# Designs tried in a protein design chat: VH-VL binders against q9p5m9. Part 46

Target 1, 257 residues: q9p5m9
Amino acid sequence: MAKVTGLPEFEDLHTKRKWMLNHMAAAFRMFGRNGYNEGTAGHVTVRDPIDENTFWINPLEVPFSLMKPSDLVHINSDGEIIGGSKMKYNTSGFAIHYEMHKVRPEVICVCHVHSIYGKAFSALGKPLDMLNTDCCVFYNNHGIYFDMDDVISMPEEGRRTAKGLADYKAVLVQNHGIMTVGTTVDEAAYLLSLMERSCQIQLLIDSATKVGERKHVHPTRAKAIRENADNPVGLYTAQQPNFLYEVACSNGELEII
Short names: E, the ipSAE of ESMFold2; O, the ipSAE of OpenDDE; V2, 0.75 times the mean of E and O plus 0.25 times the DockQ between their complexes.

## First folded at step 26 (VH-VL; framework fv_axatilimab)

Design A24 (at its last look DockQ between E and O 0.05; V2 from the best seeds 0.00; counts 0 for: pae E 9.5 > 2, off the site)
Fold by ESMFold2, look of step 26:
Structure A24 (fold): chain C 257 residues (1-257), chain A 129 residues (1-129), chain B 107 residues (1-107)
Amino acid sequence: as target 1 above (257 residues)
Amino acid sequence: EVTLKESGPALVKPTQTLTLTCTFSGFSLSTSGVGVGWIRQPPGKALEWLANIYWDDDKYYNPSLKNRLTISKDTSKNQVVLTMTNMDPVDTATYYCARSGYTYTSSGETWGSYAFDYWGQGTMVTVSS
Amino acid sequence: DIQMTQSPSSLSASVGDRVTITCLASQYISSYLAWYQQKPGKAPKLLIYAASSLQSGVPSRFSGSGSGTDYTLTISSLQPEDFATYYCQQSYEYPLTFGGGTKVEIK
């Protein structure tokens, strides 16, 4: 029960839920502003702070850039809508995300998008190279879900994705995109945008130079950087400029709690 | 002030196992990015890298000797131990331990840019019947 | 494994001479290269790291240069204390490998 310095603390769990839903909606708006949206693809699930066996997810048809806390859908572990917006949501997306939440109870938020550079890089079937200091948060801290060329159930798809995620913060979903996890919405969302940018940068470097001429961050340095950068308080803090920007642009639809 | 010192037997018989201890001061192997390595030098010959161990317990071995080498650390005692099995007269050499790695200090300084920046004085190990 | 070929293996020089030692890697090592000085009976001493960065306390007459596979240690004006054996070493990938050494002797 020790207080976590730097993260907001709430005595009332209903206030914590309101805070969390505002941050969830802001993350969607940031994803939309950055162009990570793709039709009805892309999902974020957040474990409810009051009933930890239930989750919040985005509705199927609301644009990322227009997401409001009131649009979010409250569902139980069986996928039944129990509150919030009563709009349709992607039941297959939840089935996949639920496997992450199930095997890693500490994971509060799972983000998945079909962003351009994440999709492009995921088709290569390989992990990110440590080509700059910012991407080193992913050093030995991201995995790959490999496409096995078979047809499987959604729960099995989720279990294979969870295997690729392992104990890491991110997984490249082969031929699909990026998935990140966090103990806050802000942590997972920040990591998602960072991974997307890392994919973009690597693709640009690979297009501009011969592979043998690239300067890598040495593994010893990359490990040291990851240990400094991969912390929940720091990653939450790193997301706050994005959160505040989306609140300011929301015409009062988002609220700072 | 950074120092390293090798200790162990000066004489070893063929087939025996060599155990060398590196005791260091002026730095900690609990510091992110820090490593310690072992290098040997036969009399009149070039340097040969043997193994490295890092703060996070990652270990690397010379593949020509990998099945004979074991490296371990005791961070609380500032020690790194190298064990080399099945010693042979060709293994007669001076054995050095040295600091390596890369880190950020609390002041933001970096050092050990993938080179061995501090070396022990070395210990001569002779393998003969 | 990355082979480091160092040349010459030995050279004779006078005090005040400019000395150049070369180190050729069998593949690209991205400037992860160090130079060491070793005197008889002593441990090696780091001179240059990251191909061109001078270690603290090393005289400015020592310099390192090169990129890709070709690297050079230069002593601009040889001093009596510089007669020693010099080694290059790559740290781009494991196993770490050293050059064969260059013995700098008094002419």
Scores: ipSAE 0.006, ipTM 0.588, lowest interface PAE 9.5, mean pLDDT 88
Fold by OpenDDE, look of step 26:
Structure A24 (fold): chain C 257 residues (1-257), chain A 129 residues (1-129), chain B 107 residues (1-107)
Amino acid sequence: as target 1 above (257 residues)
Amino acid sequence: EVTLKESGPALVKPTQTLTLTCTFSGFSLSTSGVGVGWIRQPPGKALEWLANIYWDDDKYYNPSLKNRLTISKDTSKNQVVLTMTNMDPVDTATYYCARSGYTYTSSGETWGSYAFDYWGQGTMVTVSS
Amino acid sequence: DIQMTQSPSSLSASVGDRVTITCLASQYISSYLAWYQQKPGKAPKLLIYAASSLQSGVPSRFSGSGSGTDYTLTISSLQPEDFATYYCQQSYEYPLTFGGGTKVEIK
């Protein structure tokens, strides 16, 4: 079994690509398992390790739960398919994500889903409260994009979303859902699921206000937790149980590289 | 009854070190969630936070003055001490100590009660040659 | 650092008037916002904490509202003893920062 701890290093970029694609597919399967599917909505983009001006994206027609590395589409910065599968993908989604990749070159992966609680919470147009230690990774580390009611181009929406994202790890898109970014697929995917759960938890707490007063994690503590938790290695590691689970359930469709 | 009182010199020469002591009663700095902070206010100007210390000895400083400030506590004496080095006339102000991070109601602790709920009367410190 | 922009810097009002003071944070502060009243020669007094929670002993004519970056202190009916300077303060993150203050004067 592959090592779970630490960020793997690859001498061969082709192997790294394969690794990334398997983790990307696994992320989708996790999303599917978590019920994040909403028709053809939801996209993950990953910067290619060989040609960093190109990206991988999921096809429209493949359910998240069935995603294979071979289903992923390789596209250039103009959105042209240059490899991988030749299935259709969400061009609008890529246009938005591309702008984010441009502004945040260190970002390797952008995740966006139309999950239930992310959508619900995003309708409130406010940031998350620090109501548990797990969500503190987002303490002053997530933004909001409000301008969904405007008729704008997809690139402009991407730019505005990127502005909301700022240098954070996540952004709540008002009346739309959540987006996360990472230096690995696993980081972004883990953060996405965590953000979703955080939204769910807050909505539950907010719905239980008659039971008692909400308790917040103190800002000092929240900051300390974020500083400890918001690191690439830790967040990558945090995703590995999910990755391994998907591999085990994949009937050989996913590979540990 | 919660009370705080600042003590220290009213006059400090430039480049000297200011030492202020906050003596409080009615609460303990051993209680979880409790903190004590220092805030200053130049004559006719706004309030400026200087430093906080908490029950667990965590300390926080104003970055603009961090290298000049040291905060410490003596829980057994119910005292918090602030030292500020290299005083300058611009540091002339009323210095307050105040309790933070703690407000208790009949329903328990309130999450938003990390404001300064009790203040000392303040002590005027003039920096002059 | 989080900048707290308080407005107006001063206002004149009469007894019985409704007074509104605004505090704008440079970033989200998640209701970690307090309001203080300060009279000349006196220490600040906490009025509101957690954006909208009334401190014990504070008259009900004082109220706080807001979320995100925008917060408001309201005095529903100004009383003679309410003429003072008011400050907002965020405790969302360090360094703690105060607004510039609003002086409420007699018209």
Scores: ipSAE 0.016, ipTM 0.526, lowest interface PAE 7.1, mean pLDDT 91
ESMFold2 (binder alone), look of step 26: mean pLDDT 90; pTM 0.928

Design A25 (at its last look DockQ between E and O 0.02; V2 from the best seeds 0.00; counts 0 for: pae E 19.7 > 2, off the site)
Fold by OpenDDE, look of step 26:
Structure A25 (fold): chain C 257 residues (1-257), chain A 130 residues (1-130), chain B 107 residues (1-107)
Amino acid sequence: as target 1 above (257 residues)
Amino acid sequence: EVTLKESGPALVKPTQTLTLTCTFSGFSLSTSGVGVGWIRQPPGKALEWLANIYSDDEKYYNPSLKNRLTISKDTSKNQVVLTMTNMDPVDTATYYCARSGFEYTYEWGETWGSYAFDYWGQGTMVTVSS
Amino acid sequence: DIQMTQSPSSLSASVGDRVTITCLASQSISSYLAWYQQKPGKAPKLLIYAASSLQSGVPSRFSGSGSGTDYTLTISSLQPEDFATYYCQQSYWTPLTFGGGTKVEIK
């Protein structure tokens, strides 16, 4: 197995692209393994390292668990397919994500799935409580989008979602699900799975206890944990066990670059 | 146009039960996510939340007053009723009903809500005195 | 319960002044914060929701900011009609709680 030694650097951008696409495909496989697939819903966008005004996105009809780098679609900022596979993709999803990429230029990857616990928790219209140390990476580091003025377009939804995201790493979309962002695919993907589990945990706690009986991580402690945990290298590293697992199970379809 | 109006007695004796009715228009509690809440304000004091009820009949109460409060809705009449038992002079206040959790819809059909109180009734003054 | 500490309790200002009101939550409320304006004998009026979203019909001189535990309402240029009491309110968790209010008076 590959060594986990920080965030890799590439001299060749084509190699970097291959690296990103393999990790992107692996992320989807992880999502599939975790049961996040809901029909054709859910998508990940990744800014291309060569042409930074273009993006990669997953096709509609490929199950998450079967995602290959060659399945990924290369699109420009107008949503036109310019490379990769020629399969259809979620144009509405891209329109939303594109607005987020515009507002957060440092964001390389945006992840969105319609997972069970994310959907369930988002229906409560509440942010996560800091009920364990693992979720503290989201302490004052996740937003929520829960308000609209009226029926809006996809780009407007993107803008409003981005507003909810603010400078945070995640956003809960009320009655919809969760979204995460990262400077690497691995960062965003790890955060997504973590948020999903955090939602699950809170729902369990809320179901098991009366209001007022829950104990929160102290804000000072939560802040300290976030400051330590919310770094690109650490979060990338945190995803590597999942990545390596998917590689091992891929029968050669995924590569360690 | 969204409107809410409180109705009920202006005077209540100690230990009696207060019943307030909120009649609203311009929206429906059959709409997903929509809710109505009650807030009171003693003269010269701050606002205090009492209870909320939503279209799905979910109810929330202020724990400090929960044992005294009951909130219910009649969707067909566009009314929400609040009852408060064992009234005391300390409960003298202006009582407001207000809309919360109003619904918004995306072009693709998803509906969301808001938790802010965006529309208020004019309030009704309730005095508790013997 | 989440306590909302609003400051100042009162302030005097002149027309044209920049006014800032602060609301501090006893714990993070993740932008589940609304601001209301109340004039004597009238019901509160929603100004800001979700910490920074301006309610329809509210003048642009009103703005909200903040995150976590600290939130601010700003009136960029106070107008005669803005003399009133202002309240913050959290909806992060029940019970819903309001700040103690800030009365903005004419200097």
Scores: ipSAE 0.005, ipTM 0.490, lowest interface PAE 12.3, mean pLDDT 91
Fold by ESMFold2, look of step 26:
Structure A25 (fold): chain C 257 residues (1-257), chain A 130 residues (1-130), chain B 107 residues (1-107)
Amino acid sequence: as target 1 above (257 residues)
Amino acid sequence: EVTLKESGPALVKPTQTLTLTCTFSGFSLSTSGVGVGWIRQPPGKALEWLANIYSDDEKYYNPSLKNRLTISKDTSKNQVVLTMTNMDPVDTATYYCARSGFEYTYEWGETWGSYAFDYWGQGTMVTVSS
Amino acid sequence: DIQMTQSPSSLSASVGDRVTITCLASQSISSYLAWYQQKPGKAPKLLIYAASSLQSGVPSRFSGSGSGTDYTLTISSLQPEDFATYYCQQSYWTPLTFGGGTKVEIK
């Protein structure tokens, strides 16, 4: 079984692409194992390491739990399929994600799911409280997209979501779910699972206590924790146990590069 | 020895902008976790917090006054500046600057960070009248 | 905003008396509570931070206690120099808020 490692370096960008696609597929399997799937909803986009104006996305009808690197779809900025599998993908989801990649070129991966606690918390129209040390990575580091209840184009939906994301790592999409970004697939995927758990924990605390009876992480400490925890290499490393577990469960369908 | 001293006009007219400077010695605002805050006290009344600024340039403002307040620092001069716009006679008060600091751990357990003010300037009285 | 309700608003006591001043927060402040002494015409002086920690140079007759929403400053044996107004302040969340003050007068 492979060991937890730091962020790898690659001399060959084709090897880097293979690495990224295996990690992308593993992220989907982890999402499926954790129950973040909902029908055909949910999508991840990853910027291609060879042609940085092109992207990889999940096919529309492959279950998260069964995702393979060969199932992933390679698309250009216009949404045309240029490689990978030729399966149908969510063109509206890509249009929304593309606006985030466009505004923030350093963002390699955008994750979005319709997970239970993220959906539930997103209906409250408020940011997460700093109720434990783990969620402090989101202190002054997550935003809200407020749905204006109007009918707009998908690029405009993407631009409004990107405004809520700002320069942060996460956005609560009101009445919809959660979205995270990262400079690696693993960073974005780890943050997604952390945001989902943070939503769950806050909902549990809200059920157990009244507002004003809870203890918050002090803002000074929350800021310090965020400054240390919002670390791309650290977040990549934090995801590696999940990645290795999904590889081990994949019956050879995923590879460690 | 830690000292702080407020300077600025003793009298301003309604609608003018007040600019107060806190000059300090015995500590540096380049030291991690150290901050300076502003507190005012109207004659015969209780203390009211206005704003804090910390070594990392993080700023906190009293929300009731947020649109009127700007706090900034000049670490090389050991100064913190508070600007308050649209002054009104109700803003007549003694204005204090004070040092704030915290100590925290990144580990499990309690954090003893504090926004308490351990050293205060002598204060400067600002009167707002025509 | 966290509101700090301080009581009593004033008191008179004799030298040697035990004096107790209370401060109630509108929500839990997790011991992020400071006490200040202010004499007429002077700046406030920090006595207690973190609810119970004595600031250096402050006489041991001053002590702080409490948790959650309820906090107390105690002067175990009142001295003539303790004539002052006392303020509590929460340092848990912004806006930082002070109690209304307790004026202590020596009889």
Scores: ipSAE 0.000, ipTM 0.405, lowest interface PAE 19.7, mean pLDDT 87
ESMFold2 (binder alone), look of step 26: mean pLDDT 88; pTM 0.916

Design A26 (at its last look DockQ between E and O 0.01; V2 from the best seeds 0.00; counts 0 for: pae E 13.6 > 2, off the site)
Fold by OpenDDE, look of step 26:
Structure A26 (fold): chain C 257 residues (1-257), chain A 130 residues (1-130), chain B 107 residues (1-107)
Amino acid sequence: as target 1 above (257 residues)
Amino acid sequence: EVTLKESGPALVKPTQTLTLTCTFSGFSLSTSGVGVGWIRQPPGKALEWLANIYSDDEKYYNPSLKNRLTISKDTSKNQVVLTMTNMDPVDTATYYCARSGFEYTYSWGETWGSYAFDYWGQGTMVTVSS
Amino acid sequence: DIQMTQSPSSLSASVGDRVTITCLASQSIYRYLAWYQQKPGKAPKLLIYEASSLQSGVPSRFSGSGSGTDYTLTISSLQPEDFATYYCQQSYEWPLTFGGGTKVEIK
């Protein structure tokens, strides 16, 4: 099985693409396993390693739990299908994500789901509190977008979301859900699941305030934890147990590259 | 039925301020995403966008004219007002107000807004002359 | 600002002809383009939005296509009422900008 030794390097970009697509499909399967599927909502965009002006995105009608690399759609910057599967995809999702990719060129992957606790917490209109060490990767490292009162254009929605994201790794979109970004699919996917769990944990703690007083991680400690945790290699590594689990359960549909 | 109508002076002297009012019906600026814009057209020339205002009072201006333009709304009267200062003969044009915030829905149920103009007033000719 | 260049500035055609008008943006506008028809002494009328979506009530002989920077309005079979000036408008970002117009005249 695969060893966790850092970010893999590829001399052949086609192999790298295959690697990325398998990890992308695995991420969706993890999302499905965690119950993040909500109709046709939820998107992951990945910048192509060969043609960096193009992207991969998930199709509309494939359940997250059944996602295969061959289901993924290859699209150009105008949203035209240029390869991969010929299935339809959420064009609005791409339009929004594309604005984020434009302002953050280093971002390879953008993840967005309409998960239960992300949606619930986003309705409170506040950032996460540092209530445990695991969520401290988001200490001063997640944004909020609150302007959900108007029906606006997709590009404008994307621009506003990107503004909320700023240079952070995540953004809470009010009454909508969570988004994460990464330099690898695994980084973004791990952060998304962590963000979802963080929202869940905080909602539980907040609901228990009559039982006991909330304790915060000290800001100095939170900052130190973020500085150590928010790195591409560590976050990629953190996703590998999930990736390997999905591979093992895929009946050969996912590959270790 | 959606209708818009421009009103204001037909003649303005140089350096004076132009005030135009757009009165509309069939929609409300209390509706989320709905907006009204102003577009002008000199005789025999192309269209030029001036300003937009939306239900949330968000405003957009043509940067080339921003310092001269002010757009406001009175939701209760279904009116949008545009003021343009320091008028010059070059500003002679037909001025239109039009509805923006056109909404469309995808097959999967998502609704989005467009910054296209789907309904227009008949326009009012404004001549700037001494 | 995004500049919109229409071509041709004018054309002559006959009833029944296929007419094509082109709009070129100075940068990609990602299909956020509208087409308008304007008759003399009248306000513009929206024909197409988001590059290819036909506005309600507009005849099916009108169609829009294109992506990136290049867009086209097509009238499959020109009718007498179609002689007018046509404008494109980008709705991708502020400020909104229009093309210079294309006058379709009777041959």
Scores: ipSAE 0.315, ipTM 0.743, lowest interface PAE 1.3, mean pLDDT 93
Fold by ESMFold2, look of step 26:
Structure A26 (fold): chain C 257 residues (1-257), chain A 130 residues (1-130), chain B 107 residues (1-107)
Amino acid sequence: as target 1 above (257 residues)
Amino acid sequence: EVTLKESGPALVKPTQTLTLTCTFSGFSLSTSGVGVGWIRQPPGKALEWLANIYSDDEKYYNPSLKNRLTISKDTSKNQVVLTMTNMDPVDTATYYCARSGFEYTYSWGETWGSYAFDYWGQGTMVTVSS
Amino acid sequence: DIQMTQSPSSLSASVGDRVTITCLASQSIYRYLAWYQQKPGKAPKLLIYEASSLQSGVPSRFSGSGSGTDYTLTISSLQPEDFATYYCQQSYEWPLTFGGGTKVEIK
């Protein structure tokens, strides 16, 4: 066998869509296994590889840990269900995500969850400190959306969130959690888990400051690490162990395309 | 053994451009995270940082000098060059070049660099007068 | 820009004295601080990096301490060869900045 592991190429776009939906479902199962679920909160949108003006999103009532490709909902830019599962989905979540896809056409996937440490850290209104080498992918590469406590439309909420995201890979949504973007489902999902872990580690370090001194990764070094680590193929590859694990646990409900 | 040596004119006239060369041995700017910087010291005054350049050609300048500085390197010659435009008598100082760096590794035994200047040249006095 | 304030600007001490020099940063520098010794007519010499790490070949009577904004260089038993000016320098943020110096005079 002469195949090289890495980002796959597809002969037709229907096969690419099937691959994408399996990876999207696996990302949800990983999120559930990691405890990022909270009731009906949390949503992922993925741009369709066949009609790039349309999107796939999770249904409201399917548990993250049980997500199947057949549960995913195909919607157009107006939020109308056009295929896939006909189940209910979070229309407000889509409105917000769509604004990000619109201003960043290269973004294939947007992930948002109400995970514990991301939610806790988002309440502090500050960016992550570079306290370990793994989180340096977010150095000058994540933003903050500050909730201004006013009443606005969901498209306007999305536009404000997109400003906080800017050209970065992640945004801390004040009092809500974290949101990541990627050019593949796997890139965005891996970045989400990495940002959640970064929030957790920082909160732990901040609670232990009387035990020992904090030392940041120096900004010059953090920049060098980010330039190496913010690599779509590398981040896709880093997610593959999680994807393969979820396929193995799925009893055939997920498949490797 | 790591050594650095500054060379350039001892006297320049106001408004002229100063060009200083740092020639070094015992290390290479091809090594990731290694850099060379320039620091000056006016007579009887404190040290003032001017510029750094690193192996990946990243360049950092003291913003107080309003883009008067240009730093470049020639890795094959083990040289770093500083150019400073529009010289004025207040720029009279001893100019030093020095090695700066950090160890940047992804291995499980990471070491963190100091970013300090661990080896200095002897310095060269530059006087700016008519 | 991070300002480094050294104190005192000068001091006189006898051989054998314990000498302390302080450096205050205008914001946290997370122990990215170096101490240099400069003798008259000579280039600076690195003594301490990363706030407390002793550079190779530096006598053990030199030590550094501190965190956050407050840092200290200590000479535990001053020797005649320690007559010099001492500088701190932060290396956390560009531009790199030095303190104003502390001149140590031996009596």
Scores: ipSAE 0.000, ipTM 0.502, lowest interface PAE 13.6, mean pLDDT 88
ESMFold2 (binder alone), look of step 26: mean pLDDT 89; pTM 0.921

